# VH-VL binders against Histidine kinase CKI1 (CKI1), part 30

Target 1, 134 residues: Histidine kinase CKI1 (CKI1), of Arabidopsis thaliana (Mouse-ear cress) (o22267r987to1120)
Amino acid sequence: RVLVVDDNFISRKVATGKLKKMGVSEVEQCDSGKEALRLVTEGLTQREEQGSVDKLPFDYIFMDCQMPEMDGYEATREIRKVEKSYGVRTPIIAVSGHDPGSEEARETIQAGMDAFLDKSLNQLANVIREIESK
Short names: E, the ipSAE of ESMFold2; O, the ipSAE of OpenDDE; V2, 0.75 times the mean of E and O plus 0.25 times the DockQ between their complexes.

## First folded at step 18 (VH-VL; framework fv_recaticimab)

Design ad1 (from s2 with heavy chain K59S; at its last fold request DockQ between E and O 0.84; V2 from the best seeds 0.82)
Fold by OpenDDE, fold request of step 19:
Structure ad1 (fold): chain C 134 residues (1-134), chain A 122 residues (1-122), chain B 112 residues (1-112)
Amino acid sequence: as target 1 above (134 residues)
Amino acid sequence: QVQLVQSGAEVKKPGASVKVSCKASGYTFTDYYMHWVRQAPGQGLEWMGYINPSGGSTSYHQNFKDRVTMTRDTSISTAYMELSRLRSDDTAVYYCAREGYTGEYYVAFDIWGQGTTVTVSS
Amino acid sequence: DIVMSQSPSSLSASVGDRVTITCKSSQSVLYSSDNKNYLAWYQQKPGKSPKLLIYWASTRESGVPDRFSGSGSGTDFTLTISSLQPEDFATYYCQQWYDYYTFGQGTKLEIK
């Protein structure tokens, strides 16, 4: 189960389609950093209530870096704060139209994101391997 | 054969609610978005909203927000659209429509139900 | 919301005619990441459900005759029927799904 966070409609839909192609069984979507934070928080609360300690609300979060009101960086920081109280960490992959070697990519890591991926998601398999190896 | 079969015509009073069903067959129900589109008499097509493949999330057009509820029953491959607080201008043919999937991209509405006529009159 | 505007709203033509319908979007429906136009064309006959003809601006849906073609990019699109057949008289709609979903107002193609 993965979460796609992007204020852009078509970006969300394209990402969803590609993730399904790659064998993701369930893709949830939201259109804002605030909503992402809410979903993660609710998921963690529910997780504790149900005793599902072995499973994260989302296996991966694909986070758009640039969103109105709350960008991906801020959303990530807030999610990390919440997760800290539960002792968990969901892999958050920054999704951006910028070069993976750009300053933005560096900023994503500083914000607490685990990886950087361009919006094509072509390097998803490699990114996942990298995350899983850590 | 891939098809969507909708429930029969409805006649409702203003203020009432209507729930239209859409039975899917011939494909994996849980892989596709289900949309609802309506068409008032002699008018064009109006998108109302969609429910995602898993049924866990919906997106409604703002014109129907707070009045429409879209759901899915995976066990019987059926999608539902409930419209409440009906008005006379809700009189229309309501269509369920599957959003196509190429195996990578969701594309347009490739399969449509036959339509359900909902008439709202005092 | 992206507004889709078709022209003309109606037209009359004869069997065998070449017919062109235009659709303009208030915003570009070209996605830069995949260079695809999220634009579709539908045909609707009286009392029937819409039928998908073209998606991604120029890709014909399976079973659609080759006399139907779509072209355009960004904000300007056209549906062309190279040689009109009797069964082609109907109402045609363009649709974008770049930013949610909106339809053009429709173009009614009638027999001259």
Scores: ipSAE 0.879, ipTM 0.950, lowest interface PAE 0.5, mean pLDDT 94
Fold by ESMFold2, fold request of step 19:
Structure ad1 (fold): chain C 134 residues (1-134), chain A 122 residues (1-122), chain B 112 residues (1-112)
Amino acid sequence: as target 1 above (134 residues)
Amino acid sequence: QVQLVQSGAEVKKPGASVKVSCKASGYTFTDYYMHWVRQAPGQGLEWMGYINPSGGSTSYHQNFKDRVTMTRDTSISTAYMELSRLRSDDTAVYYCAREGYTGEYYVAFDIWGQGTTVTVSS
Amino acid sequence: DIVMSQSPSSLSASVGDRVTITCKSSQSVLYSSDNKNYLAWYQQKPGKSPKLLIYWASTRESGVPDRFSGSGSGTDFTLTISSLQPEDFATYYCQQWYDYYTFGQGTKLEIK
């Protein structure tokens, strides 16, 4: 299961199409950092109620960095807080429209994101392979 | 042969509900988004929403959000659109339409059902 | 919603004519990350379902005659029929799918 988080409809749809090409059968989309946090939190709560504490709501989250209200860095920080209570960690991949400068690289690390991906998605398979090597 | 075959015409009274079916054949039903589009007499095309048959997730246009429900039955490759609290201005032809997929990108609506006429009158 | 405005609302033309139909969007439908215009054209004959002609502004759907072509980028798009045939009597719709889905109001083409 993969979650794609972006306030831009076409960005989510293009990412979904490329993930489908890679064989991902279950791609869920949402349009805000707040909604991403809600989906992860509710997913963890429901799995706890069902006794399935070992399973994550999503195998990967692709998180757009720049979104209104709650941006991707803030959303990631909040997700990490919730995950700490459950002892889990979802791979969260930062998605941005440009290469990171030193400020963005620092913010990505500080927020707790696991990788970086340009919105062109040219490196999508490579980023997933790198994470799966763990 | 890729086809979308819709249920037959319906005549309803104001306040009732209608449920239109759309049976897919000739392709893997769960691999493609299904959309619903309506066309009132003498008017253009109006997008109502979509369902992803794989997980059943939906997205509805704001004008229909509180009255439309889109569902599917993957065992018979069939999508459904139900419109409740019908009014006379809901009289239209209702189409199901498949969103195309190139193997990487979603594109426009490449396959359409034949349409289902729904008439709402007293 | 992105509003799609077509021009003209209707036109009459003779067999063999070159006709053009314009579609303008209220916002750009060009996605900078892949440099594609998320704009399609459909043909609808009386009493029939719409048929996809063009997607990505200029890519012809399989089985669509070469006389149909699309052009434009951003907010301004054109469908051209280079040599009008009797079977081209129809209403033509543009559609964007950059931000959800919106159709133009249609252009009715009458053949004389």
Scores: ipSAE 0.760, ipTM 0.893, lowest interface PAE 0.8, mean pLDDT 91
ESMFold2, look of step 18: ipSAE 0.748; ipTM 0.891
ESMFold2 (binder alone), look of step 18: mean pLDDT 94; pTM 0.956
OpenDDE, look of step 18: ipSAE 0.863; ipTM 0.941
ESMFold2, fold request of step 19: ipSAE 0.740, 0.744; ipTM 0.884, 0.886
ESMFold2 (binder alone), fold request of step 19: mean pLDDT 94, 94, 94; pTM 0.956, 0.955, 0.956
OpenDDE, fold request of step 19: ipSAE 0.874, 0.878; ipTM 0.949, 0.950

Design ad2 (from aa1 with heavy chain K59S; at its last look DockQ between E and O 0.84; V2 from the best seeds 0.80)
Fold by ESMFold2, look of step 18:
Order: sequence, then C-alpha cells, then structure tokens
Structure ad2 (fold): chain C 134 residues (1-134), chain A 122 residues (1-122), chain B 112 residues (1-112)
Amino acid sequence: as target 1 above (134 residues)
Amino acid sequence: QVQLVQSGAEVKKPGASVKVSCKASGYTFTDYYMHWVRQAPGQGLEWMGYINPSGGRTSYHQNFKDRVTMTRDTSISTAYMELSRLRSDDTAVYYCAREGYTGEYYVAFDIWGQGTTVTVSS
Amino acid sequence: DIVMSQSPSSLSASVGDRVTITCKSSQSVLYSSDNKNYLAWYQQKPGKSPKLLIYWASTRESGVPDRFSGSGSGTDFTLTISSLQPEDFATYYCQQWYDYYTFGQGTKLEIK
C-alpha cells in the first residue's frame, strides 16, 4: 500500500500510474501534508484497535517537498512524532523537481526522510530497490 | 467485449434523488477509475467526479460535491452515482466512463456507457 | 478549473473536405516532467455516447481512422479530418486531464 502526497493533481496521477506499472496494488493519494499526517495517524490507530500495531498503514510514502501550509519536511517530522508512539517507521521518499543542494539535503535528513527522488520518476525502481536492500 | 451498461431512464420531481447504475463487463472492474459525466439537452459535457473501485475513494467536482455520492459494489462490478435535491436544471443524460490506462499512464475516457436520461419535472 | 475553448462553434463542409477544429486551454496542459500534453478529442454523434479519438494531443485511439489527426502543444490544439466522410457528421469535444477534467463546449460539424 503506497501513499502519494503532492498538492499537484497531475503529479499525483502520473506517480500513481507508474507505481501501478510496478505492481503496487493500492496507491492512495492526498494533496497536503496535513492530510498525509491524518491518514497515517488514522491508519495507526485502526491497526492498534485490530491488534496489528506492528504493521504500517503504508509500505512507502512519496512526499513532495514543496507544498503550501505544511510542506513535505514538516509533514515528515510530524509523522515521525506519531510513529514514535507506535514504535514504527514508514519509508518516506522525498520527491522534488530539483536536484538537492546542501541545504535541501540537510533538511531531508533532519526531517527524517529516507531517500530522494526527482519528479521525473526515472529512478523510481532504483530508489525502492535500495530501500528494500536495507 | 469491454462494455458499460447503465440503468434505464428516470423521471423525478424536484427535491428527489436519483441513483444511476453502471455495470462493467469484459475487464477487471477494480483496475480502472470510473467517471461520471452529464450532458444537459443541447449542451456540452460536464465532468461530475470519479470513484476508484479499488478501495472506493472518490473525487467530486465542486459543483456537485454537496449533492453527489458515488459508490460501487465490486461483487457485481457495478458503479453507482446518486444525485440528491434534484432541480429542473439537473435534467440531462448521465454517462459513466472508464479512464484508460496504458500500463503506465492514465490517459482519457476510453469506454463509455450508453447514457441514462434523467428528467426532473414538476 | 482549466477552461477549454473550441473554435468554431459549428461549421458545414462537404465530403472530401479537409476540416480543422481548434481548442485553446486557459492554462498549459503540458506537464514538464514527462513532456506530454494531457489533452484528448472525442466524437459524439446525435443520440450516442462520446467516442475517444485522440489522446496526448496526437495519439490516435485504436480503431480510429487515419484521417483523424491531432496536433499542438501547451495551450493551442488542433483536430484535423483530412478527407471528410459522411459518417463524420458529429459534435467534437476537446478535453484536458492535466488538472482534474474539463471539456470544451463542442464543435458541431454538419456535412452537406
């Protein structure tokens, strides 16, 4: 189950199509960091009620870095706070239209993101494979 | 082969609700988004929203979001659109349409139902 | 919403004519990350549901005759019928799916 977080409709739709090509059976979309946080939080509470507290609501989160109000870095930090209470960690992949500079790379690490992916999505399979190898 | 078959014509009074069904055959129902599009007499096409039959998540155009509900029953490969608080300008042909998928990209509406005429008259 | 404006609203033409219909969007429908135009063309005959002709501005749907072609990029798009046939009498719609879904108002093609 994968969550795609991006305030841009076509970006979410293109990402969903490519993930479906890779065999992802369930791709969820949302358009804000706040909604992403809500979905993760609700998913964790539902799993706790079902006695499945060790399982993640999403296997991966693709988080657009630049979004209004709650950007991808802030959303990731808030998700990490909620996950700490449950003792879990969802792989969160930063998505950006630019190669990271030193400041962006630092922000990605400090927010708790696990990998970086350009919006062209050319490296999608490579990034997932690297995360799964660890 | 691949087809969408809709329920029959309906006549309703203002203030009532209508529920139109769309039965899919010839493909895996849960693999494709289902859209609803309407066309008033002599007018163009108006997008209303979609449902992802896998999971049942919906997205509605703002003009309809307070009156429309889209659902599905995966056991019979059928999508539904319900429009409430009907008024005379809701008189239209209502279409279901499947969003195409190339194996990588979503493209356009490649399969359409035959349409369901809904007439709202007092 | 991205507004799709078609020209002309209607036209009459003879069998064999070359017909051109234009569509302009209020915003670009070219997605820079994949360089694709998220624009489609549909044909609708009286009393019938729409039929997909073209997607990505210029890709013909399977089974669509070669006389139908699409061109353009960004905000300006054209549907061309190279040699009009009697069965091409219909209303033609453009449609974008770059930002949700919007149709043009239609172009009615009358064959004489």
Scores: ipSAE 0.731, ipTM 0.881, lowest interface PAE 0.9, mean pLDDT 90
Fold by OpenDDE, look of step 18:
Order: sequence, then C-alpha cells, then structure tokens
Structure ad2 (fold): chain C 134 residues (1-134), chain A 122 residues (1-122), chain B 112 residues (1-112)
Amino acid sequence: as target 1 above (134 residues)
Amino acid sequence: QVQLVQSGAEVKKPGASVKVSCKASGYTFTDYYMHWVRQAPGQGLEWMGYINPSGGRTSYHQNFKDRVTMTRDTSISTAYMELSRLRSDDTAVYYCAREGYTGEYYVAFDIWGQGTTVTVSS
Amino acid sequence: DIVMSQSPSSLSASVGDRVTITCKSSQSVLYSSDNKNYLAWYQQKPGKSPKLLIYWASTRESGVPDRFSGSGSGTDFTLTISSLQPEDFATYYCQQWYDYYTFGQGTKLEIK
C-alpha cells in the first residue's frame, strides 16, 4: 500500500499510474501535507487498536516537496514525530521539480526523507530498489 | 468483453434522491478510476466526479460536492452515484465511464455505460 | 477550472468532405514532465454513449478509422476527418484530463 501526496492533479495521476505499473496493488492519493499526516496518524492509531503496531499503514509515501500551506518537508517532519511514538518509520520519497543535486534535495535528508525523485519519476524503480536494499 | 451496464431509468420528485449503479465486467475493476458524467437534454457532457480504484478517494466537481456521493463495491464490481436534493435541472442522462489505463498512464474515458435517464418532475 | 472551447459549435458537410474541428483550452494541458498533451476527442451519436476517438491529442483509440486524426499541443488542438463518411455525422467533444476533467461544449456535425 502506497500513498501519493501531491497538490498537483496530474502529478498524482502520473505517479499513481507508474506505481501500478511497478506492481503496486493499492495506491492511495491525497492532495496536501495535512491530509497525509492525518492518514498516517489514523492508520497508526487503527493498527495500535488492532494490535498490529509493527505494521505500517503505508509501505511507501511519495511526497511532493512543494505544496501550499504545508510543504513536503514539514509534512515529513510531522509524520516522523507521530511515527516516533509508535516506533515505526515509513519510507518517504521526495518528489520535486528540482534536480537531485539541488539545495532542495539536500533539505529532503534534513527533513527525514529517505530518497529523492524528480517529477518525471524516471528513476522510480532504482529508488525503490535502493530502499529495499537497506 | 469489457463493458459497463447501468441501472434503469428513474423518475423522481424534486427534493428526492437517486442512486444509479454501474456494473463493470470483463476487466479488473479495482485497477481503474470510475467517473460519472451527465448530459442534460440537448446539452453537452458534464463531468460530475470520480472514485479512485481503491474506493478510498473521491473527487467531485464543485457543482455537485454537497449533493453527490460516489461509492464502489468491489465484491460485485459495481460503482454507484447518488445525487440528493434533486431539482428539475438535474434531469439528464447519467453515464458511468471508465478512465483508461495504458499500463502506465491513465488516459481519457475509454469505456462508457449505456446511460441512465433520470427525470426530475413535480 | 480549465475551460475547453470548441469551434465551430455546428457545421454542415457532405460525404467525402474534409472536416476540421478545433478545441482550445484556457490553460495548457501539456505536462512538462512527460511531454504529453492530456487531450481527448469523443464522438457521440444521438441516443448513444460517447465514444473515445483520440487521446493524448493524436493517438487513435483502438478500432478508430484512420480518417480520424488529432493534432495540436499546449492549448490549441484539432480533430480532422479526412474524408467524411455517412456514419461520421455526430457530435464531437474535446476533453482535458490535465487538471481534473472538462469537456468542450461540443461540435455537431450535420449532413449538408
């Protein structure tokens, strides 16, 4: 189960299509960092109630870095705070219109993101492989 | 054969609700977005909204946000559209439409139901 | 919302004619990340459901005759029927799915 977070409509749809191509059976979408935080929090709460605290509500989160009100960095930081209380960590992949070597890319690490992709998602398979190898 | 089969014609009074069903067959139901589009008599096509493949997310056109509910039952490969507080200008043919998938991209509406005529009259 | 504007709203033509319908979007429907135009064309006959003809501005849907072609990019698009056949008299709609979904107002193609 994967969550795509992006305020841009076509970005969400393109990401969803590509993830399905890669064999992801369940792709959820939301259009804001706040919504992402809510979904993760609710998912963790539900799992705690069910006695499945070691199970992640999402296996991966694809997070747009640039979003109104709450950008991807802030969303990630808030998610990490919540996750800490549950002793879990969801891989969060930053998606941005900037280059991987940009200053923004460096900020992803500081925010607690695990990887970086450009909006084309051309390196999606490689990023997934890298994360899985850890 | 890939097809969408919708429920029959409805006649409703103003203020009532209508729920139209759309049964899918011939493909993996949970892989595709389902859309609803209506067409008033002699008018063009109007997008109402969609429900995503998993059913966990809907997106409604602003004109319908407070009156429309889209759901899907994966066990019977059926999508539903409920429109409440009906008024005369809701009289239209309502279509369910599958958003196509190329194996990588979602593209346009490639399969359509036969349409359901909803008539709202006092 | 992206507004789709078709031209003309209606036209009359004869069998064998070359027909051109235009569609303009209020915003670009070209996605820079994949360089694709999220624009489709549909055909609808009276009492029937719409039928997808073209997607990504120029790709024909399976089973669509080659006399139908789509062109354009960004905000300006065209549907062309190279040689009109009797079964082609219908209403045609353009649609964008770049930012949610919007249809043009339609172009009714009638027999002259």
Scores: ipSAE 0.849, ipTM 0.929, lowest interface PAE 0.5, mean pLDDT 94
ESMFold2 (binder alone), look of step 18: mean pLDDT 94; pTM 0.956

